VHH binders against Uncharacterized protein C29G2.6. Designs and how they scored, part 30

Target 1, 179 residues: Uncharacterized protein C29G2.6, of Caenorhabditis elegans (o16887)
Amino acid sequence: NKQCRDLLQCSIQKKCVNLPVLSKLVDGKNISAEMYDDIDKYTDYGCIFTTGCQDECNDCPLCLTSKLQIVDILSGEKSSAECPTLMDCALKCVAESNQDIFQINKCLRQDCAFHCFDGSCPKCSGFITRVFNQMCAAGNFRQKIKGYSGPCYEMFHEIVRAKFADRFEKNGKTRGHSG
Short names: E, the ipSAE of ESMFold2; O, the ipSAE of OpenDDE; V2, 0.75 times the mean of E and O plus 0.25 times the DockQ between their complexes.

## First folded at step 18 (VHH; framework vhh_7b2m_4)

Design Lg (from Kf with S100A; at its last look DockQ between E and O 0.76; V2 from the best seeds 0.00; counts 0 for: pae E 2.4 > 2)
Fold by ESMFold2, look of step 18:
Structure Lg (fold): chain B 179 residues (1-179), chain A 119 residues (1-119)
Amino acid sequence: as target 1 above (179 residues)
Amino acid sequence: EVQLVESGGGLVQAGGSLRLSCAASGFTFDDYAVGWYRQAPGKQRVVVASISTGGYTIYANSVKGRFTISRDNAKNTVYLQMNSLKPEDTAVYYCARGYASPWYEFDSWGQGTQVTVSS
């Protein structure tokens, strides 16, 4: 599968995922909400979508779809009905942040990221899980992260469950799934 | 032992320019996004500009088109070129280290350098 393999390799090669730093941060650690935050802090999706891996992203349908959803958010449009809960949350962040891009990003991380994983947006969770699977394999996370054995995509599911435990419990829903 | 040391602040009249520099040490500079906060009197500290490990840049809307962030990895230095300065740019400017994602708030910052723009 060449469609997205080149994208995922590009993300490591261009340091869109800063694997040297992230590998050190997870080494010897148990799964936790902090681990989710570290993964998010050291993954640069702007690099993946545009500045580092634009051609590879355009050739990967899942990446291109995700990039186009972000364009819709920033333009204030809903060109597709896909992922309505995530999109509504994101558009609210744009409206409430006075077009301040740093405040928009903070709002998206704090208020909306859960909707990538709550079952309402399989393509968001699927794309992010594939990015994680690449860093997990390339960084040997299964040998570094303690308290877990199993495939990388289930490891990420557990990390997401740790991060959003309160949100999942309040809504009575299971944690997000890979695509 | 993360250290960030700002320089280049001062007094300048409106319409003028200043170039801030920041010498970084105690960490692998190439692995981190870096940038600048500013804090005006009585206000919260806000992000002004951020530059990724790969060199792409992000700016607050209030400075876009007037300020330019750059980095020199060989010298472990980040710069902020500030043109067309306005009195509302008056603030303490802090050099800051972030993460790999340039969109996150920074985790470390220096002592700051005062920029004062007179009308």
Scores: ipSAE 0.460, ipTM 0.737, lowest interface PAE 2.4, mean pLDDT 86
Fold by OpenDDE, look of step 18:
Structure Lg (fold): chain B 179 residues (1-179), chain A 119 residues (1-119)
Amino acid sequence: as target 1 above (179 residues)
Amino acid sequence: EVQLVESGGGLVQAGGSLRLSCAASGFTFDDYAVGWYRQAPGKQRVVVASISTGGYTIYANSVKGRFTISRDNAKNTVYLQMNSLKPEDTAVYYCARGYASPWYEFDSWGQGTQVTVSS
């Protein structure tokens, strides 16, 4: 919707997303796990949720939901039945980090991020995908990335799959054994 | 070449204040997060504070409420205002360059400036 587009535009204007650098990094590159890491390095979700685009985020339903989840996580509260796997992982991060925000965020990004994309949290994956779509469109990623001709949302799907290939394989095996 | 030059360190009594500055050059300053590390004698270097490209700030628990990080993009400078200093704050303080995210890894550091807080 328009509100979420406004949020994503805000995120670029307020430099919550460093689009110029990202555009250069993806230029002439194939989809890879490194591409995910670059996106992660040059995207500040804290800025999106708070100091940079707080109002725009509040007006975007997917952003607001994600924001509130993060707030709950940081407070050590399990607030909703939504995304239980992601929330459990996040709560562990908080418990093990001695409330150090640097360690918490590192843990979230390294250990918990997969649960955003494993199908257990559609709102998380949806939000992040939209953020990427805006980057992709604004930075012309479709013309820059080699070996890909599909839409931006599929591009991001492939990037995520590349980054978490091992985790997806493991998850698939576990589901097969429980079935 | 990326350069970060710290200044403002010194000797101060407990309860006192210092303001550190870091002058950056050799890169587009406003495209990067910047932060402060410190290393006490016999200890590992640890993050003290960071500020993103969008102005989002984070602090270590040990300095929260006492230290304030800020940046002036027009001057390519990052600051660390340190109030209510404690002997435990004694360390070499380093300026660092990161990415857009304030809590991601940093890739460049200055030479450091000594801060000593006496009892």
Scores: ipSAE 0.428, ipTM 0.719, lowest interface PAE 1.3, mean pLDDT 88
ESMFold2 (binder alone), look of step 18: mean pLDDT 83; pTM 0.836

## First folded at step 19 (VHH; framework vhh_7b2m_4)

Design Ma (from La with W103F; at its last look DockQ between E and O 0.60; V2 from the best seeds 0.53)
Fold by ESMFold2, look of step 19:
Structure Ma (fold): chain B 179 residues (1-179), chain A 119 residues (1-119)
Amino acid sequence: as target 1 above (179 residues)
Amino acid sequence: EVQLVESGGGLVQAGGSLRLSCAASGFTFDDYAVGWYRQAPGKQRVVVASISTSGYTIYANSVKGRFTISRDNAKNTVYLQMNSLKPEDTAVYYCARGYSSPFYEFDSWGQGTQVTVSS
């Protein structure tokens, strides 16, 4: 998809994905929950959605869907039926965090991010996986990350599994990520 | 080693303005979100403002519309322009470095500079 290719290229070009830092952090490292956190810390989705790549994001259906979900979350609304489990969790975070944007984000990371990867939101997992695939290819992560041999999307599935192992075990979900 | 040195604090009358500056060194400034904490006596340190690597800004509700964060990457400096100051803004203000995402908790901060707002 050319439209999403432009977005993914923009995310690297504008440093919304901070490859120089991420390349150092993953170099010689095994897959771990920390690696998931580092990728999340050094990926600026606000840059992708607005300040860096707004036009490209609006032309990429997966990005636009994710952007509109964030708008709904921040406004306290559901304008779409997409990803009801993720959206219900996110709106609870907004309600419980007294509208403090920093607390909302922390709640989203701790309580709701799992719902991108539990099968309940294929568009969220698909978008984030494509962003990872772009950084993995552009940063040569397959050559840098230790103890793994395989394509970028499978590497990301292993990283997600490492981060959310307890959540997958509690819910009885299969090990692995399909989107 | 990350070093963050705040300046510009002091005593100011309610309704007044101050501009805080922070000189950063020991890291690639452009790669990180930067911002400001504050800590009032007897209270926990809280985020006041954050500015991303791409320049978008985030503010705590209590300062939105009154404070403006900015950065000058050529000078490795972050600023906090504080207008319409209130006695409740009295605190030690800490310049801080985060990650690339400006929403994460900051991981490094300076010694702080005292801001005291008098009635």
Scores: ipSAE 0.632, ipTM 0.819, lowest interface PAE 1.3, mean pLDDT 89
Fold by OpenDDE, look of step 19:
Structure Ma (fold): chain B 179 residues (1-179), chain A 119 residues (1-119)
Amino acid sequence: as target 1 above (179 residues)
Amino acid sequence: EVQLVESGGGLVQAGGSLRLSCAASGFTFDDYAVGWYRQAPGKQRVVVASISTSGYTIYANSVKGRFTISRDNAKNTVYLQMNSLKPEDTAVYYCARGYSSPFYEFDSWGQGTQVTVSS
């Protein structure tokens, strides 16, 4: 989708992603949970959704959906039937945060982020993966990350798996017992 | 060493305005988000406003429309313009360093500056 490519290009151009820092952080390193945290820390989704690339985001369906979901979450409203697990988690964060945006954000990152990648929200995982792919390409992560030779999307998958290894294991065990 | 030094606090009447400043040093200012917290007596420290490296801003609901956070990267300074101040805004205000996004945790704090709003 050309529109989403434009968004990602905008994101890099507008420095919504701090590529210089990220490139340094990943250079010579193996894939790890820390790498996920670093990517997260230096990606400004607010910039992507609003001040940096608002128009491009609006033209990218995945971005627009993600943006609207975040807005709804922050307002305490359930936006759509899409990604119910993620949304429920987010709403819980808002409810328990005592209106502290910091706590909300922390909760979203720590508790809810997994639901973006657990298969329950393909739109979320797809969008974030695309963002990563762009930064991976622009920052030459494939050449910098140690011991990895695969494509960027697989790289990100491994990074996500590293970050949420414990939670994936727990979910896998729960599916095995229902069977 | 990371340093954040707040200034601009003081006593003001309800409805008045203050502008807080925070001078940062000891790190690459442009690479970090910065924010303002406040702590009222007997209450927890809470975020007031944050600004990302790209200039994206977030505000607490209690200050939205009244407070404006901004940054000057050339001066390594973050500002908090506080308008229409209320007694409820009375607190020690702290400057904080985060990462690139305002959604992330802050890891460094200043000493704080007292803001007192009288009725």
Scores: ipSAE 0.379, ipTM 0.715, lowest interface PAE 1.3, mean pLDDT 87
ESMFold2 (binder alone), look of step 19: mean pLDDT 83; pTM 0.844

Design Mb (from La with W103Y; at its last fold request DockQ between E and O 0.91; V2 from the best seeds 0.66)
Fold by OpenDDE, look of step 20:
Structure Mb (fold): chain B 179 residues (1-179), chain A 119 residues (1-119)
Amino acid sequence: as target 1 above (179 residues)
Amino acid sequence: EVQLVESGGGLVQAGGSLRLSCAASGFTFDDYAVGWYRQAPGKQRVVVASISTSGYTIYANSVKGRFTISRDNAKNTVYLQMNSLKPEDTAVYYCARGYSSPYYEFDSWGQGTQVTVSS
């Protein structure tokens, strides 16, 4: 919707995403797990949710939901039934981190991020994909990434798959055996 | 080449204050998050504070309420105001360049400045 497009535009304008660096990092490279990590490192969600684009985020349903979930997580409270797997993971991060925000961030990024994309949280995956699409377009990633000819959303799917290849494989095997 | 040069360290009594500065060069300062690490003798280097490109800040629990990180983009400088210092704050403090977000990871850091807090 328009509101979410405005958010994404704001995110770029306010430099919540470091496009110059990301554009350079992806230039001439194949899709890889490292590419996912780079995108993560150079995307400031604090900026997106608060200091840079707070109003735009509040007007974007996907962003607002994501922001509120984070607030709940940081408070140690599960107030939403949305994305329970992701939230449970995040709450565990908080519980085990001794309230160290840096450790919490690490845990969220390394352990919980997968649940954004495993099908259990469509809102999360949708929001992040949209953010990527915006930076992909603005940074001309389609022309820079080697050997790729598809749209930005497919590009992101491949990047995510590359990052979490082992976990996707494990989940697929587990579902096959329980069925 | 990315350069980060710390200053402002020294000896201070418990309860005192110091202000660290870090001058950055060799990159577009406004495009990067910056932060401070510290390393006490015999301990691992740990993140103390970080500030994003938008001014969003994160602090370690041990320094929250006492330390304040800020940046002056016009001067390519990041600061760490340290109040109510404790002996446990004694360490070498390192300025670091991050990414866009005030994450726990950084890609560059300075040579460090010694902070000693006496009881």
Scores: ipSAE 0.625, ipTM 0.813, lowest interface PAE 1.0, mean pLDDT 89
Fold by ESMFold2, look of step 19:
Structure Mb (fold): chain B 179 residues (1-179), chain A 119 residues (1-119)
Amino acid sequence: as target 1 above (179 residues)
Amino acid sequence: EVQLVESGGGLVQAGGSLRLSCAASGFTFDDYAVGWYRQAPGKQRVVVASISTSGYTIYANSVKGRFTISRDNAKNTVYLQMNSLKPEDTAVYYCARGYSSPYYEFDSWGQGTQVTVSS
């Protein structure tokens, strides 16, 4: 708890999250899929995991677990059985992208990020939601974003629903199909 | 208003080296990932290398181990050291500005500098 608070504070202090730009991008805007993309574009997870906040990340179990999963993905291995749907998707991205890191990242963003939020990987969604909650509080997003009145974690849920609406609808259809 | 001006291109023998420079202005350089695209004749522009705001570097497989990206925040300049050049490295090289995440496609780029590697 304290260790993870220290990590989240570090992410703002070291500018792993580009809060000045994000604050401007969300100001006066409705929740949208583009808002999800902007948050992702302006969060430098490499800074959080290694170059900016390495000690804090290693002391926060949720951050360390996320970092180690990234290492597994990039090495093409699984060290645990956690988040099988996300990991299977990610390993497919690695295989299909000829191990090109730019293509892997694009594939992960387009094909696999949904699996962080579809209920199959609570640790992924939990970590990302905590990073958002920190930037939401520090950047006063509740006062800036239109059409929302509630806590930061519910705001992020709405942003995720906006981004992946098609995928949530498709999964509901495929899971509810009879016959 | 974003300005990215490449220099250092030219003709070089296969196996040789070349160092590209890019002067950046019109934005807070330290706050953005920066890097390089290249575009070979008749091909789409592809990412070659990226360097994050915190200094970690990312390379396309085709150049990994041969090219080195670096940045000098005091001079608002990004560099691409290109070693062990091959004819297939022949392209226009574009300096580019991205986001905070160095993995995303770049947002803006310069006019480019031609690199030609002779066999």
Scores: ipSAE 0.616, ipTM 0.808, lowest interface PAE 1.4, mean pLDDT 88
ESMFold2 (binder alone), look of step 19: mean pLDDT 83; pTM 0.839
OpenDDE, look of step 19: ipSAE 0.617; ipTM 0.808
ESMFold2, look of step 20: ipSAE 0.541; ipTM 0.785
ESMFold2 (binder alone), look of step 20: mean pLDDT 83; pTM 0.846
ESMFold2, fold request of step 21: ipSAE 0.548, 0.589, 0.611; ipTM 0.786, 0.808, 0.823
ESMFold2 (binder alone), fold request of step 21: mean pLDDT 84, 84, 84; pTM 0.855, 0.854, 0.852
OpenDDE, fold request of step 21: ipSAE 0.510, 0.488, 0.535; ipTM 0.768, 0.756, 0.777

Design Mc (from La with W103L; at its last read DockQ between E and O 0.86; V2 from the best seeds 0.68)
Fold by OpenDDE, look of step 19:
Structure Mc (fold): chain B 179 residues (1-179), chain A 119 residues (1-119)
Amino acid sequence: as target 1 above (179 residues)
Amino acid sequence: EVQLVESGGGLVQAGGSLRLSCAASGFTFDDYAVGWYRQAPGKQRVVVASISTSGYTIYANSVKGRFTISRDNAKNTVYLQMNSLKPEDTAVYYCARGYSSPLYEFDSWGQGTQVTVSS
């Protein structure tokens, strides 16, 4: 919808997504786990949810839902029945972090992120995929990434698969297509 | 080469204030989050404050309400205003370069500047 498009545009304009750097990093590169890490490093969801694009996020249902989930997670409360696996992981991160927000963030990104993409949380995977689609389009990733032909959402799917290959194998799960 | 040079450290009495500066060079400053770490004697290096490329800030609980991180992209400089200093704030303070998120890890460090808060 238009509101979510506005959010994604805002995220780039406000440098919540550092598109210039990402565009350089992906240029001439094959899809890899490192590419996922780079995307992760240069995407500030805090900025998207709050200081950078708060209003746009509030108007985007997927963003608002994601933001509220994060708030719940950080409060140590599981208030939503959605994405229970992801939420459980996140709550564990909070419980084990000794109230260190940096450690929580690390745990979320390293340990819990997989559950966004394992099919158990379509809203998460859908939102993140849309964020990527925007940067992919705006940064012309389709022309920059080596050896790839296809739409941006499939590109991201492959990037995610590369990053979490081991976990997909272990869990016998495949990343679902969530738009 | 990435360079981060801290300044502004020194000896101050409890309740006093200091302002640290970090001059950055060797990279596009605007593209990176930056932050401050500190390491007290015999303790681990810990994050004090971080600021994203968009200006979003995060603070350690121990310094919230007392410290303020800011950046001047035109000067390639990050600052740490430290107010209401306590003896527990005594440490070597390091400037660091990160990525976009202020919560993400940092990959480059300065040499550090000593901050000593006396009772």
Scores: ipSAE 0.674, ipTM 0.840, lowest interface PAE 0.7, mean pLDDT 91
Fold by ESMFold2, look of step 20:
Structure Mc (fold): chain B 179 residues (1-179), chain A 119 residues (1-119)
Amino acid sequence: as target 1 above (179 residues)
Amino acid sequence: EVQLVESGGGLVQAGGSLRLSCAASGFTFDDYAVGWYRQAPGKQRVVVASISTSGYTIYANSVKGRFTISRDNAKNTVYLQMNSLKPEDTAVYYCARGYSSPLYEFDSWGQGTQVTVSS
């Protein structure tokens, strides 16, 4: 609880999250896949991990784990058995992108991000949800998003559902269907 | 209105150096990642370098160790120092604005400045 609070506060204070732009982009909007993309575009994880909030990230186990997982991906190592589905997808992106970091990032966003939220990597989904909760509270997203009155932590779940609806349906993870 | 104006291009001998500058206006410069595309004749536009709002830098592999991106938030200006230039660096270079994440594709760019590297 308290271990990551300083990190989340730092992410807003150091402007690792572009709250002024995000607040405008969500104002008067319904929850959508585009809203997920805007949140991702306007969150600077490099600022959170290193240049803005390094000490706070190192003191937050979820942040530190996420940072070290990125190091493993870039080095081609698996130093932990944590999140095997996400890691296998990410290492394929690295191999297929000829170590070009811009192409790696595009591949990760398009092919692998779902595995943060499919139940196979609770540490990834937990970290990103906490970052969202902080921006949602600080930006008053509950008052800005059209027709929404629920708590921030459930709002992000709905945003993720909107972004990855087709992937969730193919896996059958969110709604079981009788055949 | 977002405006990005490049300068500093020209003709240079292989092994030489150039410094590109880009004056930005019409947006809150400090809130955005900024960087440089280049486009060689008949080729796709590609990212060369980007610099985050907090100042960390990302480079394409082809320019690592030779190019340095920097920003001056007081002057709303982004720079590209280009050293050890090679003929394959010949391209139009575009100053570009992105988002907060410096790894995303840029969303707007200037008119470009020609860099020509002769052997």
Scores: ipSAE 0.633, ipTM 0.820, lowest interface PAE 1.4, mean pLDDT 88
ESMFold2, look of step 19: ipSAE 0.594; ipTM 0.801
ESMFold2 (binder alone), look of step 19: mean pLDDT 85; pTM 0.862
ESMFold2 (binder alone), look of step 20: mean pLDDT 86; pTM 0.867
OpenDDE, look of step 20: ipSAE 0.533; ipTM 0.772
ESMFold2, fold request of step 21: ipSAE 0.570, 0.591, 0.597; ipTM 0.792, 0.800, 0.814
ESMFold2 (binder alone), fold request of step 21: mean pLDDT 86, 86, 87; pTM 0.866, 0.875, 0.877
OpenDDE, fold request of step 21: ipSAE 0.600, 0.605, 0.607; ipTM 0.805, 0.809, 0.811
ESMFold2, last read: ipSAE 0.569, 0.587, 0.576; ipTM 0.790, 0.800, 0.798
ESMFold2 (binder alone), last read: mean pLDDT 86, 86, 86; pTM 0.873, 0.873, 0.870
OpenDDE, last read: ipSAE 0.570, 0.630, 0.637; ipTM 0.791, 0.824, 0.823

Design Md (from La with T53N; at its last look DockQ between E and O 0.85; V2 from the best seeds 0.59)
Fold by OpenDDE, look of step 19:
Structure Md (fold): chain B 179 residues (1-179), chain A 119 residues (1-119)
Amino acid sequence: as target 1 above (179 residues)
Amino acid sequence: EVQLVESGGGLVQAGGSLRLSCAASGFTFDDYAVGWYRQAPGKQRVVVASISNSGYTIYANSVKGRFTISRDNAKNTVYLQMNSLKPEDTAVYYCARGYSSPWYEFDSWGQGTQVTVSS
């Protein structure tokens, strides 16, 4: 919807994503797990949810849901039945981190992120994919990434697959597509 | 070359305040998150505070409510205002460059500045 498009545009304008660096990092490179890590490193979801695009996020249902889930996670409370696997993982991170936000976030990124894409949380995968699509378009990733031809959402699918290949195999799960 | 130069450390009594500064160069400052580490004697280096390029801030629990991280992009400088200092805050404080994410690991840091809080 228009509100979510506005959010994504805002995220780029407010530099919630470091496109200059990302554009360089992906230029001439094949899709890889490292590419996922780079995207993750140079994306500030805090900026998207709050300081950069708070109003736009609040007007975008998908963003708002994601933001509220993060708030619940950080509070150590599971208030939503949505994405139970992801939430359980996140709550475990909180429980084991002694309330250290840095440790929590590390745990989320390293351990729980997979559950965003394993089909168990379409809202998560959908939101992140849309964020990437905006990056991809703004940074012209389709012209930069080597050995790939296709739309940005498929590109991200391949990047996610590369990053979590082992976990997909181990869990016998496939990434769900969220438009 | 990425350079980070800390200043403002010193000796202060418990309950006192210090303001650390870090001058950054060698990169586009306003595109990156920046933060502060500290390392106490015999302990691991730990993140104290981080600020994204958009101004989003994160703090370690041990310093919440006492420390404030801020940045001046025009000066390529990050600050750490430390109030209500405690002896356990004694450490070498390091300025660090991160990515866009304020809570991700940092990839560069300065030489550090000593902060000593006496009882």
Scores: ipSAE 0.470, ipTM 0.739, lowest interface PAE 1.2, mean pLDDT 89
Fold by ESMFold2, look of step 19:
Structure Md (fold): chain B 179 residues (1-179), chain A 119 residues (1-119)
Amino acid sequence: as target 1 above (179 residues)
Amino acid sequence: EVQLVESGGGLVQAGGSLRLSCAASGFTFDDYAVGWYRQAPGKQRVVVASISNSGYTIYANSVKGRFTISRDNAKNTVYLQMNSLKPEDTAVYYCARGYSSPWYEFDSWGQGTQVTVSS
């Protein structure tokens, strides 16, 4: 797991995760959908996968798998059967956005991101949770976020639930914590 | 307060080139993605190009290969080199600040500079 630890350290060092800005944005704030959006806005996965941490990502199997999934999405192909709900949604975004990368990204964020967290794609949720755990620890989010005292991974679960509450209700209400 | 001041617009013949510049102030420039919108008459504002704080660039398909975005963090300046200009590139071009992720729509922009491309 040393390879993925190096990736997560790199993500902070290279400001792929913009911790100075994020630390300020979460300070004194309650968990909310806005907090999810701020984390997403200030985490640059392109930096993690390529420009900032390419070598570290290639050495971390979870990161490399996630990067290759993005390549499949943008090429309109599936090289794997895993995460079918997320991949089907993402490929629809590519097809319906006339290959406009800004519109594809907007569609992915608005329509498909939930499928990273609905139980149908453990690799996606696992990777993003590890990125969050790194920023949470390095930024002391447990001391900054109001009304929360548990571990970082549980904090992220609460942030995700706040963001996608309506979607969880439609997808079977308050889904159980069974893995 | 965020300030973004564009310059370099004008009238140019099709096939020509222009370089837009944008001076930024009122925020920590190095922490943000920056880029350019454009708005043609009667149309909605659309993203043209974005560049992350690390230099990672993204372009709208309509300008890819013709336009180049760059930034100089020491001078708090973002540039748009526009080559092989077409009449459909005619628009007001806005320098803009986004977030750290360069794929998001921008949330702050300047007064704009007019670019007019004649055939």
Scores: ipSAE 0.552, ipTM 0.781, lowest interface PAE 1.8, mean pLDDT 87
ESMFold2 (binder alone), look of step 19: mean pLDDT 83; pTM 0.835

